# VH-VL binders against NFX1-type zinc finger-containing protein 1 homolog (znfx-1), part 26

Target 1, 210 residues: NFX1-type zinc finger-containing protein 1 homolog (znfx-1), of Caenorhabditis elegans (e9p860r1531to1740)
Amino acid sequence: RQQHRMNLTISDKIVKLSFYDNVTDAENVGLYPDVQGMATNLFFWSHTSMEESPDEVSWLNKHEISMTVALVKHLLKQNYTTNDIVVLATYSAQKNLMYREYANVFGSTPDSNVIPVETVDSFQGKERKIVIVSLVRSHRGGRENTGIGFLAVANRICVALTRAQHGMYIIGNGAYIMNNSELWNKIVNNLRRSNLIEYNLPLKCVAHGN
Short names: E, the ipSAE of ESMFold2; O, the ipSAE of OpenDDE; V2, 0.75 times the mean of E and O plus 0.25 times the DockQ between their complexes.

## First folded at step 20 (VH-VL; framework fv_mogamulizumab)

Design v1 (from k1 with heavy chain K56S, light chain T97R; at its last look DockQ between E and O 0.58; V2 from the best seeds 0.00; counts 0 for: pae E 6.3 > 2)
Fold by OpenDDE, look of step 20:
Structure v1 (fold): chain C 210 residues (1-210), chain A 119 residues (1-119), chain B 112 residues (1-112)
Amino acid sequence: as target 1 above (210 residues)
Amino acid sequence: EVQLVESGGDLVQPGRSLRLSCAASGFTFSDYDMSWVRQAPGKGLEWVATISYSGSRTYYPDSVKGRFTISRDNAKNSLYLQMNSLRVEDTALYYCARDEGYYYGFDYWGQGTLVTVSS
Amino acid sequence: DVLMTQSPLSLPVTPGEPASISCRSSQSLLHSNDYTYLEWYLQKPGQSPQLLIYKVSNRFSGVPDRFSGSGSGTDFTLKISRVEAEDVGVYYCMQGRHYPYTFGQGTKVEIK
């Protein structure tokens, strides 16, 4: 069995470890270009900001939205377009608020003219060169914690983390989710060993190459 | 360093009211649930109240429900316990505790403040 | 309410010897998230309680490895492999699974 979608880093650090251990990489994925402006084609941009729930069903994380917008702006400066990038939100409330923030940051424009934001479920079967995944869940503290919700569903996580071709950037609370899921524990620890998870996102200057 | 400092303990007569305070420092107060736990002299520990990180949810045992109110001011890093209709059996050292229950438990405690209810 | 029953209530020990404290709950402390919310607290003389063990068997930060917790469902045990003088105090088990949270009676550990 061969995969024809994901770059070698995603395949090696996440997919083969956690989802498909009996898969090989097709030749085409080895020819993928580097993501312009990024130090790596896979990175977990971590934070510790808490999420909110407007209806106790869906969740949103305003800090993650800020991070996502910043990353989107950076990628747009590298001349990537709406056909190249997608933001995957784990919750509909996150998606909705993301578009509102687009209006605040980029001005009032039709949704078709901005980087698309989709829920993980709506993007099943699809792929894109660059995928930004917003995990949202970051709760801590009390015993009434609802856990990691969507992030506990292995199949959905598989979908979320297997849509990217050239580059994937995960935005979330790595410390939180790794302690609330065996799957995420494995993924986050593996990324830590490879220095692919930090609170600061490593960028690359195209002009200087570093 | 995480610090919790209780205050407000006093000697009062039955039926009176008292408000306890807890000043928190060394951590992001608004990210954590907080609790009160009391200990009568020479006795064990008793949970008194819990409030969620945002203050939106509160929990009480029947022994204090309707008489005690837990609240917080996240801008002031402060936890409060309003105690009304005090009884002799409410006499205790009252501890403020950070509730990291999903991960650990009551992982940090204050020194306590003494409330004495006596005729 | 969940009743927490500790035994013994008094435990005199000789330094260097092991100690064992039992805690029983009147109902299961297993949560749907697969964690069991049973904690052990130590209150040393003249001090505030401090977290010792969480989720049955996990040592909190700074807790020596001579302390260990075990159990499941409704039966739990705290063990000290070699009691030291600094281990003197009252040990409480607590269930954090059900409201209201409830503590055991406490076990007073003293040096003989």
Scores: ipSAE 0.031, ipTM 0.609, lowest interface PAE 4.1, mean pLDDT 92
Fold by ESMFold2, look of step 20:
Structure v1 (fold): chain C 210 residues (1-210), chain A 119 residues (1-119), chain B 112 residues (1-112)
Amino acid sequence: as target 1 above (210 residues)
Amino acid sequence: EVQLVESGGDLVQPGRSLRLSCAASGFTFSDYDMSWVRQAPGKGLEWVATISYSGSRTYYPDSVKGRFTISRDNAKNSLYLQMNSLRVEDTALYYCARDEGYYYGFDYWGQGTLVTVSS
Amino acid sequence: DVLMTQSPLSLPVTPGEPASISCRSSQSLLHSNDYTYLEWYLQKPGQSPQLLIYKVSNRFSGVPDRFSGSGSGTDFTLKISRVEAEDVGVYYCMQGRHYPYTFGQGTKVEIK
């Protein structure tokens, strides 16, 4: 079978190694441009900051919101628009808090110039040139929590990681999720072997990088 | 440096109540589940209660269920154990412990506060 | 409740010699995530317990490599390859798989 959506790096390092065998790339995806202002088209921007859950049925991560806002600001300076970028959150509480933080940084408007923030479920079947995925879950745990919750659901992770055309940037606690899911262990190890996961996001100076 | 300091242990008669406190410092208290573990004089360890990081879930063994209540105040970095209807068998050194049990275990312990129940 | 049985309950040792403590659970401690939630704690005289080993065989931070854990399912062992004077105290196994959490009775390790 042949896929027609994803940049070759995403297809090679995520899809072919982790989700599907015998997938090939259509010619058109090899022609996608590099993401402007980024050193790579796929990256896991890792951190160790903890989640919050006042009710333990919904989760948010304030540090991931700060990381996301910083990346969104960088991409907007590269002349990307709301039609080019989406932020995917794995929890509705994260989406709602992200929109509140948008107002603090960018100012509130009713218009479509705000970068969309969607849940993974609400974005199923859609795509964007650039996708930023906020994983949210990161905790120090008690013994009742034996997994990563929503992030252990393979079909939803497949949806989240296959929405990007040109570039995908994953924000999460890499050490936490790799230790709590066989699927994520495989994904994180593939990214680590390719130097596509670190605590510092590699950027590219446009004036010098092209 | 992680520190857990228990207080409120006392000598009380059976049937009375007592409230233990644990002051936490050196870590983000609201990120962690917390537990109480007790040790009767000359005896082994017994788990007494656990409270989740937000305070929304609590767990107890049958020996204390209905008599003891674990609680926390994340704004004050404090853990509590309300002990009602105390019995002689509740006599023990009560430890406050940080519960990293998903990955490690009870990784930090206080020095304990002694509760003695006798007439 | 999961019963945790330690053997021996008293273990006199000569410094420099190996020591071994067994722990048996009445139920499997294996979780569906493939980890086994068995921990070892040391309580030195006059001190609070300290975590030594988590998930059967992993040494906690700062624990010397003379301590090792092994086992699976219901049968577990803590070994000290060369006992030092500072290793005296009571060793507890604990299961964190099933509520209520339960400890073994303790094994008192002391110098002969």
Scores: ipSAE 0.023, ipTM 0.559, lowest interface PAE 6.3, mean pLDDT 84
ESMFold2 (binder alone), look of step 20: mean pLDDT 94; pTM 0.955

Design v2 (from k1 with heavy chain K56S, light chain S32Y; at its last look DockQ between E and O 0.04; V2 from the best seeds 0.00; counts 0 for: pae E 12.5 > 2, grease 19 > 18.9, placed apart)
Fold by OpenDDE, look of step 20:
Order: C-alpha cells, then sequence, then structure tokens
Structure v2 (fold): chain C 210 residues (1-210), chain A 119 residues (1-119), chain B 112 residues (1-112)
C-alpha cells in the first residue's frame, strides 16, 4: 500500500507512526518542492493561550487565529494562492471567527477571495499543497473537563493530519494535548525529538536562504 | 513560585455568615480551576467547593450546597467562599487549593484559615 | 457519594522498612475520559496537604521514587519502599472521578 499525497516528513513523522504503519511512499511525493518561506515542510507551532466557547458546544481560540492569519499572510507573501492553501479548523466557531479576522486584516472581501477555512469534517476526501491545522483546544480543566474534545477522536485527527501535500503546519497547544491523549502524546513527542515543535515558528528567508 | 494565602477565618455563632478569601500568585490564576477543602480539628479532609477557571461553573457537596458560594475575581487573582447559615459542624481549617484536576489534582495548597462556629 | 475506605488507619513503621496503605472505593473510579482520578495526599505534621500520586500511579513533581501507587477500578495501594523519618504524617486517598469528591479517612504513618 502506497500513499501518493503527503511529503516524506509528514509520512514519516506522523502518519506511519500514528495511523498507517504499513504504508509506503510513492515516488511522486519524494519530488515535492520545499515550501517557500518556511524552514520545514512540517511544523507544530505551539502556544498556551486558552480557548473560548461561545455556546458550550463549539470552541474558538483567538490567539490561534492571530497565529494563523500571520502564517497565511507570510505564505501569501511567498506568492501562494487560494488554490494552494487551506486552513482546517477543528471547530465551526473557529472557522467563523477566522473569516471575520480575515476581513479585519485583509479588508472586506468575499470568502472566495481569501484563503479558505474549512472544518476538518468538510475537508474529508480532499487535499491541498499547504494545510494549516488549528487545533483550538488549549484550556486547563478540572476533572469534569471534556478534555480535548474533537481532538480525542482518532479518525478525525487522522483526517486533519493527512490532507497536506507539500507542507503542513499545526497550530495548537502541544503541551496540553500531549497530556490528554495517547495519540497526541506519541505525535508531539516524536515531533519534539525531531525539533519540529516550538513556540516560535521557524521561517526561511528566500532571498538569503536562511 | 505558586502561592495561595487564605484569610477571613474567624469565630462566629451558628446561623451567621462569613466570607473567606484566597490570594493567588506565581501563576496565571485565570487559567486554573480552584477549590476549597476543609479539615475539622483532628479530622480528615473534606471537599467543599470547586469553581472553573472562568467562574462559569461551580460544584458543591450536599453538605454545603445552598449555604456556601464559591466565586472568583480573576483580575484580582482572588478566590472567595461565602459561607451563610453556618453550623457548628462547619468548624474547620479551610484550605484554598489549585485544582489541576484533569492533569494532577490539587497540586498546590494554601496554609488554611480557621473558621470556628460556636454558641 | 463514593465511599473511600483506607486501611490501616494507623501504621507504625520502622525506618528503612516498607509500608503499604490500601484504599478502596465503593464504585469504580474509571472516568468516561478513560482516566482514573485516584490521588494520594500527604499531610505532614503541622503542614498543609501535598500531592504525592495522581491518576493512580503517577508521582507528582519532587516526589521520591520510594513512593509508588497502583490499582484499578475500586482497589488502590500506596507503597513506600523504605520509610524515612520525613515520611511521617497522614496519608489520604481521594477520588476525583465523581462528584462529590471524597477522601479516605486518612492513614497516620508514624515511626516506631
Amino acid sequence: as target 1 above (210 residues)
Amino acid sequence: EVQLVESGGDLVQPGRSLRLSCAASGFTFSDYDMSWVRQAPGKGLEWVATISYSGSRTYYPDSVKGRFTISRDNAKNSLYLQMNSLRVEDTALYYCARDEGYYYGFDYWGQGTLVTVSS
Amino acid sequence: DVLMTQSPLSLPVTPGEPASISCRSSQSLLHYNDYTYLEWYLQKPGQSPQLLIYKVSNRFSGVPDRFSGSGSGTDFTLKISRVEAEDVGVYYCMQGTHYPYTFGQGTKVEIK
């Protein structure tokens, strides 16, 4: 069984480790280009900012939205387009607020003219060159905490983390989620060992090569 | 360093009210659930109340439900326990505790403040 | 309410010898999130309680490795491999799985 979608780093560091251990990489994925402006084609941009729930059903994380917008802006500066990038939000409230923030940052434009934001479930079966995943859940909770919510569902996480081709950037609280899920513990620790998770996102200057 | 300092303990008669305070420092107070735990003299520990990080949720045992109210002011890094209709059996050292329940438990405790209810 | 029963209630120990404390719950402490919220606390003489063990078998930060927790469901055990003088105090188990949270009666560990 071969995968034809994800770059070798995503396949090796996440997919084979956590989802499909018997999958091999097709030749085409080894030919993928580097993501312009990024130091790596896989990175977990971590933070510790708490999320909010407007209706006790969905969740949003304003800090993650700021991070996401900054990353989107950076990628657009590298001449990537709406056809190249998608933001995956784990919650609908995050998606909705993300579009509002787009209007604030990039001006009032139709949704079709901005980098698309979709929920993880709505993007099942689809793929994109660059995927930004916003995990949202980050709060410290008591014993009655629902935990990481959406992030506890292995199948949904699999979908979220297997949509990217050339590059994937996960935005979330790595320290939080790794202690609330065996799956995330495995993923985050593996990324830590490879220096692919930090509170600062490593960028690459195209002009200088560093 | 995480610090919790309780205050407000006093000697009161049954039926009276008392308000306890807990001053928190050394951590982001608004990120954590907080709890009160009490200990009668020479006795064991009893959970009294828990409040979520945002204050939106509160929890009580039947022994104090309807009489005690836990609240917080995140801007002041303060936790409170309003105790009404006090009973003799409410006599105890009341501890403020940080509740990191999903991860650990009550991972930090204050020194406690003594409440004595006596006729 | 979940009843937590500790045994023994008094435990005199010779320094260097092992100690074992049992804690039994009246119902399973397995939470719907698949964790078991059984904690052990130590209250040293004249001090506030302090967390020792969380989620049955995990040592809290700074807790010596001579302390260990085990168990599942309704039966739990705290063990001290070699009791030291500084280990004197009252040990409490607590369940945090069900509201209301409930503590055991406490086990007083003393040096013989």
Scores: ipSAE 0.032, ipTM 0.611, lowest interface PAE 3.5, mean pLDDT 91
Fold by ESMFold2, look of step 20:
Structure v2 (fold): chain C 210 residues (1-210), chain A 119 residues (1-119), chain B 112 residues (1-112)
Amino acid sequence: as target 1 above (210 residues)
Amino acid sequence: EVQLVESGGDLVQPGRSLRLSCAASGFTFSDYDMSWVRQAPGKGLEWVATISYSGSRTYYPDSVKGRFTISRDNAKNSLYLQMNSLRVEDTALYYCARDEGYYYGFDYWGQGTLVTVSS
Amino acid sequence: DVLMTQSPLSLPVTPGEPASISCRSSQSLLHYNDYTYLEWYLQKPGQSPQLLIYKVSNRFSGVPDRFSGSGSGTDFTLKISRVEAEDVGVYYCMQGTHYPYTFGQGTKVEIK
């Protein structure tokens, strides 16, 4: 079957290897421009900062908020707009904190030049040129290891990772999720083989235009 | 109106225990990390403990680690500090403080509750 | 532990004059997420501390614009462009980048 949404790197490294056996790319996706200011159009920006949860159903990761804000600020300097970018959070608590961070970083007028933040479920069926996905779930192990919850549900992961047209940037604890899900083990290993996962996000030098 | 009200401070001998409480109102308590900060008489501020909004993570400096336990009851909008094996150097005014959002600092403080440890 | 060193420790001022307080950390406060969690607090006489500045240079809600923060890495400054009588008290810098969180020793601002 032919997909018409995703940049070739996303299709090749995420969808074709992990979710769908017989997918081909439409001609229009081969014409997508590279994401300005980024070294790649697909990257997993990994970290080891812990999650928080009041009830083991609702989860939050404050460090991923900081990582997301930093990436959003970078993309806004590349002249992307609210119509170009979305941040997907896998949990509503994360979405709500992201909006509070917007108020602190961008002032008290969140409706002007505010990048949309939505849950994965609320964004089903939609798409954007650039998608930033905050995975939230992160634990180093031990007696409070609560598993990966939402991230273990293949259909919802498929939704989260197939919303982007031009570029997708995943923020999460790669080591944790790969060791707690066979699906994520496959995804993370594919990204590692392609050098698309690391603790440092590769950017392009804007002074040289590359 | 955001309010934080500490209680439980007392005069005690070294080696004893105390439990401090902080009653929170005027905000959604379960959305915020909470901290204890202390101030010895005539001295500066010292961070003592932080607990995440869910209660699942706690953090302490080495000076109190193993002796103090921070906890919370989100159903009662209450923060606690269990202080065991108290020492003279733990003498201080203990403040309950709220974190506002991700790492933005201690935006609301209580009036403090005085703990005096002396023989 | 990150040592936070303030200078001066005592700062007598005349109302209307500027004031400047230095805060230096023993290691960089730049977080790997590119934020710097450096905050300034004022403790007025007989009161609890209050947040003035967060993330180096951002004024907390209701803080007058005569207060400004600056700096990076290990060197930070709080400035008061025109000191008013209500600004007296002890000013503390605090780092929240590294556990344990640590405060400076305080700078007592007083009318001379």
Scores: ipSAE 0.006, ipTM 0.456, lowest interface PAE 12.5, mean pLDDT 82
ESMFold2 (binder alone), look of step 20: mean pLDDT 94; pTM 0.954

Design v3 (from k1 with heavy chain T50H K56S; at its last look DockQ between E and O 0.45; V2 from the best seeds 0.00; counts 0 for: pae E 5.2 > 2)
Fold by OpenDDE, look of step 20:
Structure v3 (fold): chain C 210 residues (1-210), chain A 119 residues (1-119), chain B 112 residues (1-112)
Amino acid sequence: as target 1 above (210 residues)
Amino acid sequence: EVQLVESGGDLVQPGRSLRLSCAASGFTFSDYDMSWVRQAPGKGLEWVAHISYSGSRTYYPDSVKGRFTISRDNAKNSLYLQMNSLRVEDTALYYCARDEGYYYGFDYWGQGTLVTVSS
Amino acid sequence: DVLMTQSPLSLPVTPGEPASISCRSSQSLLHSNDYTYLEWYLQKPGQSPQLLIYKVSNRFSGVPDRFSGSGSGTDFTLKISRVEAEDVGVYYCMQGTHYPYTFGQGTKVEIK
């Protein structure tokens, strides 16, 4: 098998290790450009902020939304457009609140004129140059296990992490999810070994190249 | 450094009420569940109450249910234990503890505050 | 309520010798999430309790490797391979699987 979608970093650091070990990279993916304004074309932007559940069915993480909006704003400054970027939310409540935050940050704008936010399931079969994945789940404390919900479904995680072409940025609680899933444990540890996970997002100055 | 400091312990008569406080510092208080654990003089440990990080869930043993109320003010980094209808058997050193049960357990404890119920 | 039974309740030990404490629960401590919330705490003289072992066999941060926990279901054991003077105190097992949380009676470890 040969993949024609994802940059080499995503393929090597995530996909080949966790989802498709027998996949090779097509020539075109090796020609992908760097993501402007970003130090890497793959990064796990980690945090430890708690999620909330408005209805005990869906979940949202306000801190992740703030992080996502900041990243979107940064990418827009690099002249990326709505055709280039998509935000994938693991939960519908996160998606909905994300759009409300858009209005707060960018002003009242029709949804068609903002960076699209979609649930992972709705984006199956699709792809985009830059994908931001918001994981949402970030529980601590009590002995009662609320689970990691969506994050426990391997197939959905595969979809979420295989939609990006030029760059993918995962926003979530890496420390939490790596202890709640063997799959995430493997992914996070591999990213740690490559210095692709941190609480601070490394950016690149376009003017200076560093 | 994680710190928990209990206060409010006193000598009271049976039937009276008392409110204990626990001041937390050195960590994001609002991200953690908290518990109260007590120890009667010369005796073992007894779990008294649990409260979730947001305060939305509370748990008690039958020994204190209906009489004790655990609460928190995350803006003040404070944990509370309202004790009503106190009994002689409630005499104990009361500890507040960070309840990181999903990962570890009671991973940090205060020094305790002494409550004495006597006629 | 889950009854936690420790044995022995008193354990005099010669420094350098091993120690073993048993903890038995009246019902299984296996949680539906597949974890077993059995913890060991040490209360040194005049101090607050401190976490030693969590989830049966995991040492908490800073706990020496001479401490080890084992067991499953309803039977658990804390072992000290070589007791040191600083290990003196009362050891408690606690189950956190079922509400209400319950402690064992405590085992007082002393130096002979």
Scores: ipSAE 0.054, ipTM 0.638, lowest interface PAE 3.2, mean pLDDT 92
Fold by ESMFold2, look of step 20:
Structure v3 (fold): chain C 210 residues (1-210), chain A 119 residues (1-119), chain B 112 residues (1-112)
Amino acid sequence: as target 1 above (210 residues)
Amino acid sequence: EVQLVESGGDLVQPGRSLRLSCAASGFTFSDYDMSWVRQAPGKGLEWVAHISYSGSRTYYPDSVKGRFTISRDNAKNSLYLQMNSLRVEDTALYYCARDEGYYYGFDYWGQGTLVTVSS
Amino acid sequence: DVLMTQSPLSLPVTPGEPASISCRSSQSLLHSNDYTYLEWYLQKPGQSPQLLIYKVSNRFSGVPDRFSGSGSGTDFTLKISRVEAEDVGVYYCMQGTHYPYTFGQGTKVEIK
């Protein structure tokens, strides 16, 4: 099978190594431009900040919202438009908090000229030039919090990681997620071998004033 | 550094109640699950209660279920164990433990507080 | 409840020699996330327990490299390549895969 959506780095490092061994790339994806202002087109921006869950049935991560806002503002300074970028949240509570507390950055309706935030499930079948994925889950407590159903997580993760055309930036607790999923263990280790995961987001200055 | 200090252990008669406390410091208490583990004199370790970081989920073995209640006050960095209908076999040193189980295990333990149940 | 059975329960050792402790579980400790939550704890005389090994084979911070863990499924082993005087105490295996969490009976390691 041939895919026509994803930049070669995303296809090579995520899809071909983690999900679909027999995928080939259409010629048009090899012509996609590098994401302006970023050192790479795929990166996992890791952190250790903990999730919040007042009821332990919905989850949010305020630090990941701050990280997302910072990255979105950087990309907008690179002259990307609100139609070029989407934020995918793995939980509705995260999406709702982004809209409620950061409405001037994240739109709450389709009529808004701000960055859309969608759940992974609601964005299935859609795509964007640049996708930012907020994983939310970051917990250092008991072992029972590692019992997330692998099959359900794998399918949702596949959707989330295959939506980007030009670039994809994952925000999450790398140490936590790799220890809670065999699939994520593979993904994180592959990203680490390719130097595509770290606590500092590598940016690229596009001015030639040095 | 991480510090856990238990208190409230005492000598009590069977059928009575006792409340243990654990004061936590040196870490963000509300980020971590917590457990109580006990050790009868000359015996091994027995896990007796677990509470999630928010306090919304609690777990117990059958030996104490219905008699013991674990709770926490994240504003006070405090963990509690309410022990009702105490029995002689509840006599033990009770440890407060930080439960980093999604990565490590019970990585920090207090010194324990002794509960003696005798008639 | 998952029964954890340690062998031996008493282990007199000569300093400088290797030692080995077996731990068996009544059920597989393989979690649905593909990790095995089998831990080893040491309680030195007069002290609180301390974590030695997590997830079968990983040494906790500050644990000497003479300690190693191995095993899978239901059979696990803690090895000490060269026993030192400071290693005396009671060693417990514990499973954290299934509620309730359960400990083995303990293995008392002492100098002979």
Scores: ipSAE 0.065, ipTM 0.577, lowest interface PAE 5.2, mean pLDDT 83
ESMFold2 (binder alone), look of step 20: mean pLDDT 94; pTM 0.955

